# VH-VL binders against o04291r164to392: the designs that were tried, part 28

Target 1, 229 residues: o04291r164to392
Amino acid sequence: DANNPAGLLSIAEEALAEFLSKATGTAVDWVQMIGMKPGPDSIGIVAISRNCSGIAARACGLVSLEPMKVAEILKDRPSWLRDCRSVDTLSVIPAGNGGTIELIYTQMYAPTTLAAARDFWTLRYSTCLEDGSYVVCERSLTSATGGPTGPPSSNFVRAEMKPSGFLIRPCDGGGSILHIVDHVDLDAWSVPEVMRPLYESSKILAQKMTVAALRHVRQIAQETSGEVQ
Key: E = the ipSAE of ESMFold2; O = the ipSAE of ESMFold2 at other seeds; V2 = 0.75 times the mean of E and O plus 0.25 times the DockQ between their complexes.

## First folded at step 6 (VH-VL; framework fv_ragifilimab)

Design s59
Fold by ESMFold2-Fast, scan of step 6:
Structure s59 (fold): chain C 229 residues (1-229), chain A 120 residues (1-120), chain B 113 residues (1-113)
Amino acid sequence: as target 1 above (229 residues)
Amino acid sequence: QVQLVQSGAEVKKPGASVKVSCKGSGYTFTGYYMYWVRQAPGQGLEWIGYINPNSGGTTYNQKFKDRATMTVDKSISTAYMELSRLRSDDTAVYYCTRSGSESPHYMDVWGQGTLVTVSS
Amino acid sequence: DIVMTQSPDSLAVSLGERATINCKSSQSVLYSSYNKNYLTWYQQKPGQPPKLLIYWASTRESGVPDRFSGSGSGTDFTLTISSLQAEDVAVYHCQQYYSLPLTFGQGTKLEIK
């Protein structure tokens, strides 16, 4: 499990396979968000899941940056995700296939004062695929996979990140197509009944990370090129 | 200012029950685990259990599981620990304590303690 | 259960001198994948509740003087007071939080010589 490098690589490869299935596949029932229309001002296509446990969203958009640069920007989560309080990378392990495995602890801000903030213990796997695409995928480590055996940190409720992340494909002529998946279980049962819909089925929370990521990389692309349309 | 204030000293007969209260102030009560730890006169610290005030979920030391009951009342930011079928060797100072900020299970803020004396 | 053993049971140290207290766990409290030792130290003065001094084996709690330091990894841990002051007279307890049940050492009583 997570107790040794071979176990960590096994978890990473499993997470990658599941992430790719969510990012580009049809196994999950995705519903496109109304109001996200294609056009010159569109940030991309965003969809939420009807049939996943927890809260799941995916998105797809064009970015005028090379894949490696997009990955670099998005790995610095606190720089673009306002709800992210802190990210601590404790271990960095070569995967032996040219990829990198990181063990990460993340704290989030609470969306309301009526419930505790959430934290995550995750494995993040970054690698290059055969077609020149870059992938950064991440999932929680639990006691079942050799992760922390105790409850969440004292000020936080431990959330579970299911395979999530970024698939960044190079485009002919330059730039990238960015696929995003955000799939989390925020432990809705630990909050008062009146707040459970926010933590189980909120369309606002479901799309928050995907929209923030797309907007941020497009802003950086615009600043880098100096083009203002 | 973070503070835990416990109920006053109790004298009980063997076989009785005691219920100790612990009121939190100066922080978000549901954001921290609450632990109960006891200390017999001149002895070391002994963990009884902890409760998640947000969910009501409890975890007990097996030594105390059949006699200890932990509860919370969120509306008044108060935790309770009841110990039943008291014996003379239950004479101790009982502490409530709050979990630390970076990890569960270390204790950063402690109540003043409640002396429970069990005598015939 | 993880058994915590402190040594010595008591010690007397002169003002301004170094005090050293040891704590040994019956099994490792290091989680190597996260590089963390699940070990903490508390100070307890007569008639008072314990106060947190050090967590993660070596991280000082906010407000704790620099003269207090923790060291060690795995099974063997040390609390050091570099220059003993009168207010440091107390019983010191180690605790592991690697696994349940939570367990404490028996305590080390520190007195002025």
Scores: ipSAE 0.000, ipTM 0.431, lowest interface PAE 16.4, mean pLDDT 81

Design s60
Fold by ESMFold2-Fast, scan of step 6:
Structure s60 (fold): chain C 229 residues (1-229), chain A 120 residues (1-120), chain B 113 residues (1-113)
Amino acid sequence: as target 1 above (229 residues)
Amino acid sequence: QVQLVQSGAEVKKPGASVKVSCKGSGYTFTGYYMYWVRQAPGQGLEWIGYINPNSGGTTYNQKFKDRATMTVDKSISTAYMELSRLRSDDTAVYYCTRSGSESPHYMDVWGQGTLVTVSS
Amino acid sequence: DIVMTQSPDSLAVSLGERATINCKSSQSVLYRSNNKNYLTWYQQKPGQPPKLLIYWASTRESGVPDRFSGSGSGTDFTLTISSLQAEDVAVYHCQQYYSLPLTFGQGTKLEIK
């Protein structure tokens, strides 16, 4: 459970395994946006699966920054995610393996003017893999794992983040391949019934984090290294 | 309005256990963490732990983990904190308190306190 | 653990005068990504529970008089009462909520001269 360091590490490792299967595997059926070229330059893919709850998106792309630099940029979520209202780090715990576990409370702006704002209680796990890759993986803590069930504020609806985050792999000759997964359950039933089908299948909502992260990192890479995007 | 009402004062012998109750009203009980904090006479505040009222999930200060037990009964919006194997230095006012509205782990509403006296 | 240290242990201030209470943390409670200080101030009158005054180091709780203000960042924080009233006689406590375990300062007793 989240009440002790061994329990937190167990949750972190479970989240990492699930995240990696989404980021690089075929465990989820991914539907590519119409009109976009497939491959590492694609910036948005929507997940569709019978066992996939909520809204999931993944993307991957090349960036002319080393993995550690990419991880540093992306861990500062408010700097690149405009929909992020606040991020509160509740606790920072060394994982004992060179990694770091953070307990985080996040508030997001409402995705539409007709929906309530969402908040998240999450565990974020940052570590370096043996091949020189960096990973930043995050998932919600549920009531079963020691997180709160209700929001501390009446203005928010608690949302669930399924394992999501960033896998940053080094490239031969320098730079990185950035894999992004955003998998959240924003409770579509809180949206007016007339708009519910659009909200549930919204490509804009599904890709917001993945597109923002990739654009931000590429912009910084271009400014510091002269990479043409 | 929002209130936390605690059980009355207790006098215990060393080695006994004490169970303090805290009833919430005027808000959604399951929407907020409940914290337990104590204050020995003339001393500062000391955090014991917190509980998620919806799940019963708990986080304890390591100092109290082996003696404190926090529980909730959602049907009556009541939280409990039991402290076992009491010592004379457990004499204190025990408070229940609710999480803040903008972030967890600061406390915006406090119970009136329960004085627990441990003496031979 | 983050150790919170308040100064002075006690002070006496005349009615209508400014009172200042300091709180220091053994490590920074500023989270750079959101630029928030995880520090709060409580007022505790004799025989009463603590009452929240200020959170996020400088945000006044609803219903708290505007004579109370918080300032500071990182490791050094100050609670200021601009014009002391008789009802302000109390012990004031700071608390960090940056990391577990949650920790409080030892308290500062404020009295009227």
Scores: ipSAE 0.000, ipTM 0.440, lowest interface PAE 15.6, mean pLDDT 79

Design s61
Fold by ESMFold2-Fast, scan of step 6:
Structure s61 (fold): chain C 229 residues (1-229), chain A 120 residues (1-120), chain B 113 residues (1-113)
Amino acid sequence: as target 1 above (229 residues)
Amino acid sequence: QVQLVQSGAEVKKPGASVKVSCKGSGYTFTGYYMYWVRQAPGQGLEWIGYINPNSGGTTYNQKFKDRATMTVDKSISTAYMELSRLRSDDTAVYYCTRSGSESPHYMDVWGQGTLVTVSS
Amino acid sequence: DIVMTQSPDSLAVSLGERATINCKSSQSVLYSSNNKNYLTWYQQKPGQPPKLLIYWASRRESGVPDRFSGSGSGTDFTLTISSLQAEDVAVYHCQQYYSLPLTFGQGTKLEIK
């Protein structure tokens, strides 16, 4: 809870370590999908995980914006993620190192009428690394981590976000390399049998956030340069 | 064979806490939700909550959310349910039970039950 | 919350005769998108935990004798034992799993006449 900032910092640091391992490491077994289109719409590599709980995807690509600007754009999720219904920032806590910890409640739209919409109660940690990279990483809080355990609204099923987010590295020639990880457990067992594969292993669901984030940042970069597509 | 084995009977004073254990065997422990259900003497069944043993994610009946805590230790295939601030009307047999094989939220395998008596 | 009501509270039936137990939900437990009724029946003998008999309102669990059958849809459900055997003496509980919280009927006690 917000009354234990040291505990929240500990959780944030654990989430950061796990996120970096997923974004740049080999701890998770990723299946690479080549999704590169030549030119301004180049997506980069999108990978789907085979050996994790829930649904995981990662992507990386070049964007013509500095790390801080990329982070500012991506933190406004409802502006670019169609499946995001609402984001409420419940608390904002300075981390003492120039970083920020936020407690966030998110509601998503349901991907099908056969299942309830999902909601998330998360901790989001934003900080600058010593190499000039910027990180925005996020994970669910549970009763075990001192977070809210309140039941979801009658119309929502509480989902779990595993460490996910954005690693934004500066490039020598200007701009950034954006690494994205989306890893969620949507509670597939609460869904009728016929829809379970969609919630357990859908490539479509896994790619939605990573592709949308990269496309949106690139669109804004082009608009900022005065180039129209 | 699939089996759920619970800890033994407990006698507690009002205001105390009780923690019941449930060890699964004969199946993939993380593949099934674990539910906790109680039955007061001569009464019907009452659902307390369920836990996903793989993720640790929990869902509680509103009536118990402020007093019940469900946890899992995957290394020993054991689930736990702790109920705090006990009252005399918490006297009941407490069951752990596994989700059905074809759908969540119905229960196909049940533990033998743990009698918790709250008196004095 | 969905309230489950069973009738009768107790029933005495002679060996070999048909036993019928009813369960009513305060709102429909039929999911229109998959056309399934989210209703189960459990058998509980004295001093023992409940045992699953029927799920999806009418599907028998493996190992359950075919004299047990479930029927009904929406809000009104029936458990039938076509020819009562001595080992069938128990309390029978219905449960809905359509919505949280999960709720059970009060139970029907079945005895031999």
Scores: ipSAE 0.000, ipTM 0.434, lowest interface PAE 15.6, mean pLDDT 81

Design s62
Fold by ESMFold2-Fast, scan of step 6:
Structure s62 (fold): chain C 229 residues (1-229), chain A 120 residues (1-120), chain B 113 residues (1-113)
Amino acid sequence: as target 1 above (229 residues)
Amino acid sequence: QVQLVQSGAEVKKPGASVKVSCKGSGYTFTGYYMYWVRQAPGQGLEWIGYINPNSGGTTYNQKFKDRATMTVDKSISTAYMELSRLRSDDTAVYYCTRSGSESPHYMDVWGQGTLVTVSS
Amino acid sequence: DIVMTQSPDSLAVSLGERATINCKSSQSVLYSSNNRNYLTWYQQKPGQPPKLLIYWASTRESGVPDRFSGSGSGTDFTLTISSLQAEDVAVYHCQQYYSLPLTFGQGTKLEIK
């Protein structure tokens, strides 16, 4: 139930387990995008899901920043995701285990004029794992989980975020390995039939968050190393 | 032929629960939201909630929070709506209905309705 | 909540004449980004479930006779039956799908004069 700390922690732990399975596991069959390869301008490894509900992508890359700094940067979603219109943090709750639970409302820009913009009501869970890794994972709350039972904001269609987020592992030589999962159901049935493939299975939409996140973090890491001079 | 077929009429006592089923056929069951709407005798239509059959995700009218539960069984293309702690003013015809093809939240196909009578 | 108000509550019209039913929303149901009015009309005959007639305020559902038409924008909407037939006797409901909770008008009962 989203109305009590124990219920929220239970939801957060379930989201974490599902996120980790997607980020590092084999439960989902991932297809590496054609043409993506390591290079000086590469964004890392990007893959899209096979035959899952909604639109899912994952990515992995090296970044020259410590895990806590990567998490701080990526939690400020509007700063790096152009499609993000606004983020409103409704509540911040200590998880009791050293972690933090946030209840968040997000509005996105529409990718086309033929469909309404999407909004999300989510629980975001930030915690440290036993190996020193930092996790920021997020999922939609539904009426069944004690989330919003009220209407979406006027002019928006409520979308569902399935367990998604960032796993940030420390590297022995300094810096981090960043794992990203973006898994959303954008409610393809709210758009005209001709546009449904864009909202159901588009690799264009699938890559937006993962590509933006990797490029932004790498840009900041590069600028930081240059400024040390 | 797209159709929604609902379970038969129910008579319940106050405080009991009722579970209505709705079987879809002639279309891809997971491709459309399923809504539950009720109509008390001689009154207008009242929305209860909807479920996404593909994900199992639900959204309820706040008025029915904590009393209504919507579920689906994809293997038999059937949706369910359970309403608990029944009162006499819950006496109504309960409809399941499918989302429109152009947008969610308008209803293009309706079940025949299930009369639920709550009386002591 | 968006409150939907229909007028009149009941209407009697002679066969072959034009019937006009009105629906007002307490706030606009026009979405500027797609220029669509999130408004539907349903027909309900005694003992039957509602049947979709019109969505997007003016788009007629497939199989619905062309004597049915919807018009209006924002907060004021009209359902018109250009030449009333005997089978058109029913209660007509408007519904908004702009925001949750989904809300319906109280219904307009259409009878033969």
Scores: ipSAE 0.000, ipTM 0.450, lowest interface PAE 15.9, mean pLDDT 82

## First folded at step 7 (VH-VL; framework fv_ragifilimab)

Design d1 (at its last look DockQ between E and O 0.69; V2 from the best seeds 0.00; counts 0 for: pae E 2.4 > 2)
Fold by ESMFold2 at other seeds, look of step 7:
Structure d1 (fold): chain C 229 residues (1-229), chain A 120 residues (1-120), chain B 113 residues (1-113)
Amino acid sequence: as target 1 above (229 residues)
Amino acid sequence: QVQLVQSGAEVKKPGASVKVSCKGSGYTFTSYYMYWVRQAPGQGLEWIGYINPNSGGTTYNQKFKDRATMTVDKSISTAYMELSRLRSDDTAVYYCTRSGSESPHYMDVWGQGTLVTVSS
Amino acid sequence: DIVMTQSPDSLAVSLGERATINCKSSQSVLYSSNNKNYLTWYQQKPGQPPKLLIYWASTRESGVPDRFSGSGSGTDFTLTISSLQAEDVAVYHCQQYYNLPLTFGQGTKLEIK
């Protein structure tokens, strides 16, 4: 019964395992983005998918903020994701292990008037791992996964978020190592062929979402330390 | 304006089924959740479930899951709730009600109610 | 399940006086991440369906008179009618929508004294 807390936790734990296999492993065929500059001005390491279902991007970088502060900032998606029109948390379920499950409806702006904007119905799971790392992972809920049915929309195309999120590891002496995975299927077959690069490009996903998230937390860290923006 | 109009009162015997209809008008029927809520005489309100009228997907209160069936007919903007294996304690007014916006689980428009009486 | 308990079960208040109805949830319905209380108040006049008064604990629905206000946070909530009028005779219900199943208080009957 996926509508009760135990059923939702099962979905959440599966999403967490899949997310971690992408963030720290080879579950996706990752190709590092060439041209990222080394040294102190570098935001981190960014990779994109080549051969997977949907499109995916991954980033890893250092941030001078504690893990829970990083999670707090990144969970506020409208504050850093330019294309995010709205985020509505419809339900909040304690996970029974100190974590939290949210059921979230997200609407995005469309990059073009020639195709409908996308929306998402997702489960987001936040918890602390035994090693002190903090995770926030998210995946779509569908009839196949179970769980409560999501909001209707006649003006949006329901996109799929595959297990995605943030793994935030504490560093000795302060600060964090931030791992980000974004993995989505934007239903590219539903748009004209000319427009499909906007919906099938892991590089565009990385630029608009994955890199944007990493840059945002690093900018906040600079402002917190009093450094010039 | 936005309106939900329900089918008329019904009298049933224990063990029977009842199907209540709810026609929505004045808004885009497929863009809002539809909820079913009942109220036994002299008692409070009890949520039965909700349906996404666009997909037909349903979510039930576990108390009713094995006896309640919610459906929609999009072509006539009408939702239905069927309750089977009726008992005397199913005597209640049954309401359909719409979500207050496209996503939140509070209800802003209610149908007039359908009295279902279950008696031997 | 989040249990919603209203108090009192009934009350009588003189015309023009303040009426106060309380609602308590068995667990917090405040989500700290968005700072919202997932609580709604409905008014139900005799023989009529419920009518939305207040959502997010304190936001008045369009067309609801200013004399109705909601307050409280977390587990304790209050509906206040600042100057009772004859048309306010009704049963008042609170409802949480923090998680499923959606649950209502048992109702509070408000009468003119």
Scores: ipSAE 0.708, ipTM 0.877, lowest interface PAE 1.6, mean pLDDT 90
Fold by ESMFold2, look of step 7:
Structure d1 (fold): chain C 229 residues (1-229), chain A 120 residues (1-120), chain B 113 residues (1-113)
Amino acid sequence: as target 1 above (229 residues)
Amino acid sequence: QVQLVQSGAEVKKPGASVKVSCKGSGYTFTSYYMYWVRQAPGQGLEWIGYINPNSGGTTYNQKFKDRATMTVDKSISTAYMELSRLRSDDTAVYYCTRSGSESPHYMDVWGQGTLVTVSS
Amino acid sequence: DIVMTQSPDSLAVSLGERATINCKSSQSVLYSSNNKNYLTWYQQKPGQPPKLLIYWASTRESGVPDRFSGSGSGTDFTLTISSLQAEDVAVYHCQQYYNLPLTFGQGTKLEIK
């Protein structure tokens, strides 16, 4: 029998296709986020989901950093995602097409002591597209997808990440256009009814994760430029 | 004190099956992967698979996927590994072992081993 | 599959002397994104199960004497016993956990000369 890498690559390529359809297309009904106004220092365009499974957010903005540097920063989730407790890469698989597949266990802090914190067991796929763009996409592994079983989660509720990630396009003269999609199902029905809105809000997801990521890389780009001058 | 205690030695004929048990104590049984590893006489160690004792989810070395079955009984903190269609080169000591605290893919506590002898 | 090759297959070392055991992987087990080497060393005394010594190539497990140290990166790794004791007679195994299937070296038998 052929090695498991072919099955993991298939999962990765499907995740990439689904992510791209969300990032640059209409796979999710996107609505511009209320309270985000254009301005001299606007970070970019932010949208949230309507009428989809789970909750989703999308952002697009300019970053004065090269695509590889943006990817490096954003892959290190604990450095920018406040609610991220840990990220552990349990396995690294070359994709055979120049890309890299990681099997990742992520633990999050809970916003309240009334419900257990969430964790994630995911496949993350990093690759370069023909147009020079870098993509980092990610999705949960489950019994339905196949692949290795994830770590025990006795103190956590296993949440689902639907195809999500970063598309980073190079700009002429340097810098990048960054597209971010976050799409998750936090298992809201596993918390007390009074707490469920915290786990079902695309707006909260955007504020805490999607916008935070874009703001973080833009701040690093500005600090780097200011330090050089 | 973390401890893994395995069932006793087995003698089997080719074509039979064997089921080895492994009882964990001194830790939260459902919080760590359980691995199965074997060692043929005079040979190195060979990974068979691992199980998530909380969910029952399994991952097998492809070499064993059609013959090995790992299960758990959470109520008695016990893991099982069954190997079917035995042949003489399955003669080995079979170990259960628990995952480490830093990474789930290495083993920090080992059972005493169960010798399975397959001969006609 | 990542093949792990140990050398030598056996060695004899005098009490109090330094013992060195090598392990080579068929591909790098260093992941550059987190700068970690996915390599573990085990000690297996006669008639006993293996015992964890070192993980992440160089981190000693709790209770392991400081005469045991691990070094190396990428494809080449070394287990060193700085001053051999009688109780160190064992077979030593390396293991990679970079990718599935998990694989072990063939083992190195250490004896007192």
Scores: ipSAE 0.587, ipTM 0.838, lowest interface PAE 2.4, mean pLDDT 89
ESMFold2 (binder alone), look of step 7: mean pLDDT 93; pTM 0.951

